# Designs tried in a protein design chat: VH-VL binders against RNA-binding protein 26 (RBM26). Part 1

No score or structure here was measured in a lab: all are predicted.

Target 1, 75 residues: RNA-binding protein 26 (RBM26), of Homo sapiens (Human) (q5t8p6r532to606)
Amino acid sequence: TKLELRKVPPELNNISKLNEHFSRFGTLVNLQVAYNGDPEGALIQFATYEEAKKAISSTEAVLNNRFIKVYWHRE
Below, numbering starts at 1 at the first letter of every chain, in headers, positions and changes, except where a header shows other numbers; antibody chains are not in Kabat numbers.
F, E and O are the ipSAE of ESMFold2-Fast, ESMFold2 and OpenDDE, as the mean of both directions, binder to target and target to binder. V2 is 0.75 times the mean of E and O plus 0.25 times the DockQ between their complexes.
[cut] stands for letters that were removed.
The coordinates of atoms that the task and the answers printed are left out; those that the model quotes come from them. Centres of patches stay.

## First folded at step 1 (VH-VL)

Design d11 (framework fv_denrakibart)
Fold by ESMFold2-Fast, scan of step 1:
Structure d11 (fold): chain C 75 residues (1-75), chain A 120 residues (1-120), chain B 113 residues (1-113)
Amino acid sequence: as target 1 above (75 residues)
Amino acid sequence: EVQLVQSGAEVKKPGESLKISCKGSGYSFTSYWIGWVRQMPGKGLEWMGIIYPGDSDTRYSPSFQGQVTISADKSISTAYLQWSSLKASDTAMYYCARLYGDYEWYFDLWGQGTLVTVSS
Amino acid sequence: DIVMTQSPDSLAVSLGERATINCKSSQSVLYSSNNKNYLAWYQQKPGQPPKLLIYWASTRESGVPDRFSGSGSGTDFTLTISSLQAEDVAVYYCQQYYDTPLTFGQGTKVEIK
């Protein structure tokens, strides 16, 4: 249910902007900016696996920025 | 002095391999994307691709995907553009250029260019 | 791909007169969330690499003379040189950075008449 973002510009790495983009795919239960000490990192957690799957499978650029990388979070 | 210095001009034959370089200095090389732009004789500018030297993340223009390889060696602040087999149609000036930010991909610093001539 | 089209292809202007170059994108390069136009302008003099003049459609790069200005929004953009100097003889290119692949206009050649 967790996705990890990398290379999020500081201007875009805030709760409001990330919630605006990712809430389109489902219910967000946790959202962390500057995740794991990375100023360009973020953690996005959806309520369900299917919602996270929709988000990572989307062909639309995150916040209209094709350079932001989306990965499955590895524990 | 913030600059990008490219390798010298090349004269090659079709079918030969080639690797040209772009060395950054005076700034944090791993903090900026480096792009490659082709300019064919008498023509305009064509974006080929970019690399983020910090993690070697590479993005290609669809027109150049599979035709060239972009790489970087962050230990010597150098990016590379490579052909496995040159064609006469690869004759062009090749520029490396720094991109301002992760989503603000305009070119704020340019190398002097490397002229590649491919003829038989 | 976003196609960038410039007009005219070439322009001859007397010293001290105004030069105007247009650039049109095949789709909008205005991002509504930040209200910024993802458009840059470059100057390329003979035998030299391109040089950044303007970014975000209207922001002048540090060190660029104030006779250069950019305007426009969405799909229609203009680069204006208010009083052409001899050193301004060059080819000018617009570039969009709204989407990949990054694309340039075909260029507009500015000459003195």
Scores: ipSAE 0.000, ipTM 0.642, lowest interface PAE 17.3, mean pLDDT 87

Design d12 (framework fv_denrakibart)
Fold by ESMFold2-Fast, scan of step 1:
Structure d12 (fold): chain C 75 residues (1-75), chain A 121 residues (1-121), chain B 113 residues (1-113)
Amino acid sequence: as target 1 above (75 residues)
Amino acid sequence: EVQLVQSGAEVKKPGESLKISCKGSGYSFTNYWIGWVRQMPGKGLEWMGIIYPGDSDTRYSPSFQGQVTISADKSISTAYLQWSSLKASDTAMYYCARPSYWESGYYFDYWGQGTLVTVSS
Amino acid sequence: DIVMTQSPDSLAVSLGERATINCKSSQSVLYSSDNKNYLAWYQQKPGQPPKLLIYWASTRESGVPDRFSGSGSGTDFTLTISSLQAEDVAVYYCQQYYSYPYTFGQGTKVEIK
């Protein structure tokens, strides 16, 4: 249910902007900016696996920035 | 101050290989994308591709995918553009550029001086 | 790919007169979430690399004279030079950074009449 973002420009790495983008795919239960000490990192947690899968499978760029990377969170 | 310094002009024959360079200084090289732009003689600008030196993540314009290789050596803060076999149609000025880091899109705020590549028989 | 089309291809203007360059995108470059237009303008003088003039359609880059201004939204954009100076003779390019791959217009050559 957890996705990890990398290479988020710090101006865009804020709760409001990330919530606006990712809430379109489902219910967010946890949202962390500067995740794991990385100013360009974020953690996005959806209520369900299917919602997270929709988000990561989307061809739409996060905040219209194709250089932001979306990964399944590991550990 | 931020600088991008490119290698000197090249004169080559069709079929030869070539690797040109772009050295960044005055900023954290691994934390900014570097893009390559082609300008054919008397023509406009074409975006070729972009690399993030910190992890070598590389993205090509579809027109240049398979035509060139973009790479970087972060130990010497240098990005590269490489051809395995040059064609006369590769004759152009090649620029490296640094896109903006702090915005939701990328505009190129710093440019190298350009490397002129001439390919003729 | 988003296609960027500039008009005119070339423009001759007397010193001190207004120069206007238009840029049209094949689809909107306005992003609803941040309400920004992902459009930049560059100046290229003979023998020199391009220089950033305007970003976010209307924000002037530091050090760029205030006679340069950008306007427009969505698909239709304009670069205006309010009073052309001799040093402004150059080719001007618009660029979208809304969608990968990023694309440039074909360029508009500005000359003195």
Scores: ipSAE 0.000, ipTM 0.638, lowest interface PAE 14.5, mean pLDDT 84

Design d6 (framework fv_denrakibart)
Fold by ESMFold2-Fast, scan of step 1:
Structure d6 (fold): chain C 75 residues (1-75), chain A 122 residues (1-122), chain B 113 residues (1-113)
Amino acid sequence: as target 1 above (75 residues)
Amino acid sequence: EVQLVQSGAEVKKPGESLKISCKGSGYSFTNYWIGWVRQMPGKGLEWMGIIYPGDSDTRYSPSFQGQVTISADKSISTAYLQWSSLKASDTAMYYCATDLYSWGYKYYFDYWGQGTLVTVSS
Amino acid sequence: DIVMTQSPDSLAVSLGERATINCKSSQSVLYSSNNKNYLAWYQQKPGQPPKLLIYWASTRESGVPDRFSGSGSGTDFTLTISSLQAEDVAVYYCQQYYDTPYTFGQGTKVEIK
């Protein structure tokens, strides 16, 4: 259910902007900016695996920035 | 203004290596994905893969994974498609293409190169 | 992979008459959250690269004549040329961009009868 973002520009790494983008794929139950001390990191948690899978499988650029990377959260 | 210019036609023998190019101009090359599409003689279009030049992130169609290498040199705004060992079945027109639709939507290709014809015969 | 199937393979239409091309996807390309169909149409003339005509199933690309229109939703899509002109002789392709790998239909060749 958890996706980790990397390489998010600091000006785009805020709760409101990330929530606007990712809530289109499903219900967000947790959202952390500057995740694990990385000012360009974020954690996105969906209610279901299917919602998270839609988000990570999307070819749509996060916040119109194709440099932002989306990974399954490891751990 | 926006332009994708591809390298010229190639005539090769099976087993030879080849690298063809696609040079982008008139837009921010490092900020948009660039893709490669194959069209075999008399047939339709096949998406091969895409690359993001800013960090060289590449995504291949399963049919082309391991068959070709896609790369880019952002210092000269050029993307590449490369074969280590050509086969007769690689005979095709190869297009590079990009989408410059900036509102964060999926990839349709609004700009195309003129194509590079690759002929592989013995 | 999403398989795109066009019909017919070839179509002969008299000058000034309507041409209709169909495209079916093996699964829906409608994304419910934004209500958009991730479907594009291209025109390819002999010796030329494909040219984008329509995106989001029904939005006409800038500079494309009004006689071209797209319709449909989910799995069934149509490209219509309301009054075929001589310059419209080409092969037309649909493409889904809902999921990777991005896939094209096999193409429909449009000729004047």
Scores: ipSAE 0.005, ipTM 0.615, lowest interface PAE 12.7, mean pLDDT 83

Design o1 (framework fv_vorsetuzumab)
Fold by ESMFold2-Fast, scan of step 1:
Structure o1 (fold): chain C 75 residues (1-75), chain A 120 residues (1-120), chain B 111 residues (1-111)
Amino acid sequence: as target 1 above (75 residues)
Amino acid sequence: QVQLVQSGAEVKKPGASVKVSCKASGYTFTSYGMNWVRQAPGQGLKWMGWINTYTGEPTYADAFKGRVTMTRDTSISTAYMELSRLRSDDTAVYYCARDYGWYRLYFDYWGQGTTVTVSS
Amino acid sequence: DIVMTQSPDSLAVSLGERATINCRASQSISTSGYSYMHWYQQKPGQPPKLLIYAASSLESGVPDRFSGSGSGTDFTLTISSLQAEDVAVYYCQQSRELPYTFGQGTKVEIK
C-alpha cells in the first residue's frame, strides 16, 4: 500500500500538496515528507492496495511535474 | 558518453532574433531538464531559464520573459533557445546545460557555447 | 532571488600552496540532509565544468585536491595544492530556488 516518491522539489514536498494530489486515488493513512532523510523523498500510504495501484498506474504527472518518480515502496 | 553540441556563432543586428540549438546524445533526453545560461564578455554567469524536456514546459527568468522562448524536439534530442528584439547588451556566449535529475540540481554537462554578437 | 557573494574577487597562490574561496548565500540554501550549492571551474574559451555538487561531493573525474565544505549560508571551496592547470575562474551556484543564481566568480592565478 506504500508508494515512495523521489525527485520531489522541496517547495512541492509538503503534506498539503501531496495529500491534495494523492487523495484523488483513495484514502491516505500515512504521508511522510523528506522520507528517509531525502528532502526530495516522500512516502505515501493508502488504505488499500487497489488505491495505491490506481495512483502508481496514473498517467497524470504528480503536481504537474513529470520528473517526480513514483515507485512501490520496498521494506 | 554524454555530449551537448550547440549550433555555431551568430552575428545579428539590433531588433533581430536568434535561435540557438543544443543537441544531446549519450543519454535519455527526456529524463533530464535543459537549462540556458549566458555570459557577457568579461562577466559572470546568468541563468535564463530551463525547459522540462519530457513535457515541453519552459520556465524563464524574469529578466528574459517576453523575449525568450525555449522549446525542444524529442525526435532529435535537441533543445532550442530563441531570443528576440536583440540589443547590443545581448552580446554573450550562450550555453545549454543539463540539470541532473531535473529540478534544483546541478549542471553536470554543458554545451561548448554559442557566441552571439549583436552589432549595427 | 538568492544572492551569492564570493570572496575574494581574485587571489594569487604559489604552486603547491592551498587556495581557499568563500561563497555566501543571502539566505540558507541547506535542509537537514542536503545543501543546494555547487562549484564550477571555467577556463578561458571553455564552458564551465562541474567540480563539486551538494556542497561537498566531488564530481567524477575531478582531482581530489578539490574539496568543498559548509552549510546554511557559508561555503568554501579548497584546492589543497595548486597546480598550473587550476588557473581559472571559479563560480558557486545555488539550486535551492528559482531563479538559479551564481556568485560573481573568483579568479585564481599563480603568484
Scores: ipSAE 0.008, ipTM 0.644, lowest interface PAE 12.2, mean pLDDT 85

Design o2 (framework fv_vorsetuzumab)
Fold by ESMFold2-Fast, scan of step 1:
Structure o2 (fold): chain C 75 residues (1-75), chain A 122 residues (1-122), chain B 111 residues (1-111)
Amino acid sequence: as target 1 above (75 residues)
Amino acid sequence: QVQLVQSGAEVKKPGASVKVSCKASGYTFTNYGMNWVRQAPGQGLKWMGWINTYTGEPTYADAFKGRVTMTRDTSISTAYMELSRLRSDDTAVYYCAREYWDSSGYYPFDYWGQGTTVTVSS
Amino acid sequence: DIVMTQSPDSLAVSLGERATINCRASQSISTSGYSYMHWYQQKPGQPPKLLIYLASNLESGVPDRFSGSGSGTDFTLTISSLQAEDVAVYYCQQSYSTPYTFGQGTKVEIK
């Protein structure tokens, strides 16, 4: 249910902006900016796997920025 | 100071290939996309495609698919556009242009190269 | 593909007079409070230069006689008082979706 973002510009790497974008795909239960000490990193956790899958499968650029990368969070 | 400097003018025969370069400076190359736009003599602007400079993945306009290849070299902050099987109607000025993002959204093309004139004639 | 149509194709305006250029998109290019439409100026022998971004924002270094307005499908570029240096071709462009598309251009010349 966890997605990891990389290459998020610092001005976009805030809870409000990321919540606005990702809540369109489902219910967010956890959102961490500057994840793992990376000022351009973030962690997004959805309530369900299907919601996270919808988000990562979207052809829409995250916050209109094609350089933001979305990955499944490694265990 | 942001600059995009393109390679010099080329004269080619029909059937040849041309490879235009665009060297970027003054910013982090991999944080911005690079677009290619051409303009035939006396005509308007036509988008050819873009390359994600971070991943190296290109996206091409349908009119150029199969003939255009876009690449980049991160170590020298340079993007390339190669057009093959040249025809007389490929005679144009070819521009590279940076796609910038900030907190207000995407700015499509805030900086442009000076252009590279490619003439295709027999 | 989103088609961008400019009007007029050309206009002749006297020095000091207002010039108005329209751009119409074949579908809405506005979402989430933003319009992904931009205006460029191209002078003879030069690359295009960004003038207006996101429909109405003036690019840094561009004179304030230039302004943009509109949303959805209908957009306008206005030059409030034409100067000799403004003789150029003006292009609108959408960045809402790929392929990115430009209008056909509007040539502004002195009458």
Scores: ipSAE 0.005, ipTM 0.641, lowest interface PAE 12.8, mean pLDDT 85

Design o3 (framework fv_vorsetuzumab)
Fold by ESMFold2-Fast, scan of step 1:
Structure o3 (fold): chain C 75 residues (1-75), chain A 121 residues (1-121), chain B 111 residues (1-111)
Amino acid sequence: as target 1 above (75 residues)
Amino acid sequence: QVQLVQSGAEVKKPGASVKVSCKASGYTFTSYAMNWVRQAPGQGLKWMGWINTNTGNPTYADAFKGRVTMTRDTSISTAYMELSRLRSDDTAVYYCARGPYRYFGSWMDVWGQGTTVTVSS
Amino acid sequence: DIVMTQSPDSLAVSLGERATINCRASQSISTSGYSYMHWYQQKPGQPPKLLIYAASSLESGVPDRFSGSGSGTDFTLTISSLQAEDVAVYYCQQSYELPYTFGQGTKVEIK
């Protein structure tokens, strides 16, 4: 249910903006900016796998920035 | 204006099921998640789960998973929490409480009055 | 699960004096200037009432004698001048991860 973001510009890497974008795909239960000490990293966790899958499968650029990359989080 | 009204108190025998309702008014029902929280006599608050009122998708705390079912009916702005295979330690006041979708880290700003469920032989 | 521990379990304060309640999370519940921590007040026979959200934001309609502070693992709720109507049990809550968890509660009484 966890997605990891990389290459998020610091000015866009804030909880309010990321929550607004990703809540369109489902219920967010965890959102961490500067994840793992990376000022351009973020962790997005959805309530369900299907919601996370919908988000990562979207062709829409995150916050209209095509350089932001979305990956499945590996624990 | 904004209000959550829950169904009345219930007395159940062990092994039975109980279904508590929570009717919302004064706001757009689907714009807020609905949380369920219980409180045993003299004890603190325990989060049971929440439901996305727009999509109908629930998320349950592991302690209740397998016994709890959360649903909603958008046509009457009502959320439901059903707890099955009741045990005496399920005796508690059950609350519904709304939480915002807009910002992460849901707080619960409006609460129902509570429904007392007593499980006894 | 994240464990929320409050101290003290009970507190007796004279009218007009300051009351301070602490809440400790078993792990950090803050990221980059935001804390996933909220405070509730519960009076006998009533449901909980939200007082403070995101560690320090005062809920609309809540008197300004209530304030919240802290970050990371250590948080504080302060009532600057206790009123008779403030006699209640106070709970902290984290929303950093599922399941959402509450502290055990702190009972505030008048001396």
Scores: ipSAE 0.000, ipTM 0.641, lowest interface PAE 13.9, mean pLDDT 84

Design o4 (framework fv_vorsetuzumab)
Fold by ESMFold2-Fast, scan of step 1:
Structure o4 (fold): chain C 75 residues (1-75), chain A 120 residues (1-120), chain B 111 residues (1-111)
Amino acid sequence: as target 1 above (75 residues)
Amino acid sequence: QVQLVQSGAEVKKPGASVKVSCKASGYTFTNYGMNWVRQAPGQGLKWMGWINTYTGEPTYADAFKGRVTMTRDTSISTAYMELSRLRSDDTAVYYCARDLEYWDYGMDYWGQGTTVTVSS
Amino acid sequence: DIVMTQSPDSLAVSLGERATINCRASQSISYSGYSYMHWYQQKPGQPPKLLIYAASSLESGVPDRFSGSGSGTDFTLTISSLQAEDVAVYYCQHSRELPWTFGQGTKVEIK
């Protein structure tokens, strides 16, 4: 249910912008910017696995920036 | 100040290859993708492909697949475009162009262009 | 491939008057309120310059007489009051799906 973003430009790494993009794929239950001390990192958590899978499988660049990388969060 | 400086003009024979360079300065090279666009004399713009400067992975337009190779060297902030098996209709100005800072798919800074002439 | 068609091919406008350029995509290039549409200006001997991105967003440093509008398949670039420095060829470009393609260009001249 958790996706980790890397290489998010600081000006795009804010709750409102990320919520606007990712809420289109499902219900967000957690959203952390500057995740794990990385000013370009973020954590996105969806209510369901299928919603997270839809987001990571999307061919649409996050906030139209294809340098933003979307990964499954590793524990 | 963001700048993209391309290599100089080249004249090639049909069947040869050409490698154009694009040296970036004034920003973090690996944070932005690099596009290649060409323009034949008196004609419009044609997108050739894009390279992810962070990973080095290229994506090519189908019209150029098999003849084009895009690479980069992060140590000198330089992108390259090689076009092989040149034909007379490859005569064009070749541009490198950076992905837009906020919205990626637009191209905000362009090199000055490299004229490649393929002589008949 | 998505084909971008501009109209007119050429346009002559008097100084201070409005210039309007249209761009039509063969398929929709909008999704969820966002349009993958960009406009460029190219003067002779120079590389293209980004004017408008995402259909209506003005690029930094571009005069506010330039504006973009539209969604789906129909887009417009407007120059509200043509200046002498605006003589150029204007290109639209989509970024909805690969490959990116440009319109054929519209040449804007002083009448």
Scores: ipSAE 0.006, ipTM 0.644, lowest interface PAE 11.7, mean pLDDT 85

Design o5 (framework fv_vorsetuzumab)
Fold by ESMFold2-Fast, scan of step 1:
Structure o5 (fold): chain C 75 residues (1-75), chain A 122 residues (1-122), chain B 111 residues (1-111)
Amino acid sequence: as target 1 above (75 residues)
Amino acid sequence: QVQLVQSGAEVKKPGASVKVSCKASGYTFTSYGMNWVRQAPGQGLKWMGWINTYTGEPTYADAFKGRVTMTRDTSISTAYMELSRLRSDDTAVYYCARKGYLYSWGYYFDYWGQGTTVTVSS
Amino acid sequence: DIVMTQSPDSLAVSLGERATINCRASQSISTSGYSYMHWYQQKPGQPPKLLIYAASSLESGVPDRFSGSGSGTDFTLTISSLQAEDVAVYYCQQSYSTPWTFGQGTKVEIK
């Protein structure tokens, strides 16, 4: 259900902008900017696996920025 | 004012390729994706794929994979759809259609080109 | 693929009367109160025109006699008072999962 973002520019790494983008794919239950001490990191958690799968499978750039990378969160 | 202008009608023989263009104006080309949808005579709408105009990355419907190629040229705000190995059942009107905003719920098609008629005959 | 099924295939309604078109998805296309469902109008010789997006949002410039409702798998397009210019084929479309798919279309005619 968790996706980790890396290489998010600081000006785009805010709750409102990330929520606007990722809410299109499903219900967000947790959203953390500057995740794990990385000012360019973020954690996006969806209510369901299918919603997270839809988001990571999307071909569109996050916030129209091709340098932002989306990964499955590993613990 | 948003406008999508497509290239003119084409008549092709079976086995040939066709490349349709869609020139966008009135908005920032790279802020919206471009879709391609076709409609055979007397039939409904069939989605072929779309291209992320910012990255250039295409996504194709499985029915057309291997025969369709979608590209764009940001310097002239134009999207292209090339369909190869044409068959008689590829005879259709081909539309380009703008995806809504890349940042939002915008997988609806808010503006459409006028359509390009492609006829495949022997 | 998600299959979109419209009903009826054709509908004849008198001028000024209500027209109702249904669209059913083979699986839920809604999450968190958001629905990946859109409606288009197509007149002969013209490209489709967006009427409603996200199930119930009216596209700018579209008359307010058009409305959309529904969630999950069942959706409805309503024309509250049919006008002559509303004679067209109407299509629903899902954008929940690729490939994007359309319903087969509903032809609206005047009685």
Scores: ipSAE 0.000, ipTM 0.605, lowest interface PAE 14.0, mean pLDDT 82

Design o6 (framework fv_vorsetuzumab)
Fold by ESMFold2-Fast, scan of step 1:
Structure o6 (fold): chain C 75 residues (1-75), chain A 122 residues (1-122), chain B 111 residues (1-111)
Amino acid sequence: as target 1 above (75 residues)
Amino acid sequence: QVQLVQSGAEVKKPGASVKVSCKASGYTFTSYAMNWVRQAPGQGLKWMGWINTYTGEPTYADAFKGRVTMTRDTSISTAYMELSRLRSDDTAVYYCARVDYYEGSFWYFDVWGQGTTVTVSS
Amino acid sequence: DIVMTQSPDSLAVSLGERATINCRASQSISTSGYSYMHWYQQKPGQPPKLLIYAASSLESGVPDRFSGSGSGTDFTLTISSLQAEDVAVYYCQQSYSTPYTFGQGTKVEIK
């Protein structure tokens, strides 16, 4: 249910903007900017696996910035 | 200096495929996205898609999905665009154009290749 | 898809006169104080050249007689004093959402 973002420009790495983009795919239960001490990192957690899968499978660029990378979060 | 140099003109028959190359120089290849835009004679510009040069992941415009393949080779700083099942209406000049990561939040094309003319005729 | 419509299709302007080109988006392409709209110049046999990005920012190396304005759905490119080398086709482009789309182009000629 957790996706990790990398290479998010600092000006786009804010809760409001990321929530605007990712809430279109489902219900967000957690959203952390500057995740794990990375000023370009973020953690996006959806309520369900299917919602997270929909988000990571999207061909739409995150906040119109194609250098932002979306990964499955691994623990 | 910063340049994008494309492969030469191609003449193809309907049903064939064409592969256009775009060689980058003068900058860090993987720090910029590569986009492809075409222009048919007497028509405007049509965006085809882009490739993330760092990850190799392509994104295609719906109009070209199923016929276009975008790849890159980081060892020679070159991007490729292959278009299959060519029709006469694919006759166009094909351009590659780059987008800067830090400026790329606005997604504007600051450097363009010279263009590759592809003519599809019977 | 967002449709970009330019007006006029062609424009004849005397040397030294002001040229104005309009571009309208079918939906707003501005958010959070930013506009995802850019202008390009294309001369015969050449690729497009970036003139203005984010509606009003002048690209490095572009003469300051070029300026852009607007937000939301309505945008304008202005050439304050037309020079001979400005004869070209001008295109607006939105980058708000994919597919990225261009206007049909405005041909600027000297009368």
Scores: ipSAE 0.000, ipTM 0.641, lowest interface PAE 13.2, mean pLDDT 84

Design p1 (framework fv_spartalizumab)
Fold by ESMFold2-Fast, scan of step 1:
Structure p1 (fold): chain C 75 residues (1-75), chain A 120 residues (1-120), chain B 113 residues (1-113)
Amino acid sequence: as target 1 above (75 residues)
Amino acid sequence: EVQLVQSGAEVKKPGESLRISCKGSGYTFTSYWMHWVRQATGQGLEWMGNIYPGSGGTNFDEKFKNRVTITADKSTSTAYMELSSLRSEDTAVYYCTRWYYDSGGYFDYWGQGTTVTVSS
Amino acid sequence: EIVLTQSPATLSLSPGERATLSCKSSQSLLYSGNQKNYLTWYQQKPGQAPRLLIYWASTRESGVPSRFSGSGSGTDFTFTISSLEAEDAATYYCQNDYSYPYTFGQGTKVEIK
């Protein structure tokens, strides 16, 4: 249910902006900016796998920024 | 112990620029955002901007964006805030503060403050 | 930008009395993903830097006395001191932690008679 973001510009790496984008795909149960000490990293957790899968499968640029990359979070 | 130590008081004339330093110790300087907040005498707190020293990434409040510059020197664990085109309204105490994040952010440590007076 | 409005501007109370401070936000500070309100309370005494008291609207920072508490959700928040002590004379600020810019309320000054 967890997605990891990389290369998020610091000015866009905030709870409000990330919530606006990712809540379109489902219910967010956790959102961490500057995840794991990475100022350009974020962790997005959805309530369900289906919702997370919709988000990662989207061809839309996150926050209208093609540099931001979305991956499945691996422990 | 985490400590933020700021440079000393400044007296400036309108039109000049100021530069304040904030030295962090007792933690990994490059792993935490450093924010700048000011307070005019008898007034409330006003957020100015921040920097992540590890990358140099910055954010600014729109009202300061054309006049404020924030930088960080990793080798000395020191953040700097420069404010240009000073006005009498910039007379204030300026604080640096560390941002702590654990599924929600807040300012956990503050510098002692730097008093800046801008007059004639 | 999010605007925070605090009231009253000043509270003058006697030791042992309850102080209740209000903070109203121009938009919701409730993050639906984790059901937390991104509203922080600080105490500032004259000549000192602000001190963190409450985060996530109601979570007390370590070392902060239990007489201080926070409550509320969305746009309406309350900060309470259950039994005022002389050392509690200070200005209290609420802060938006939800989004940039991180705005503060104008403050409520608590005075001890």
Scores: ipSAE 0.007, ipTM 0.619, lowest interface PAE 12.3, mean pLDDT 82

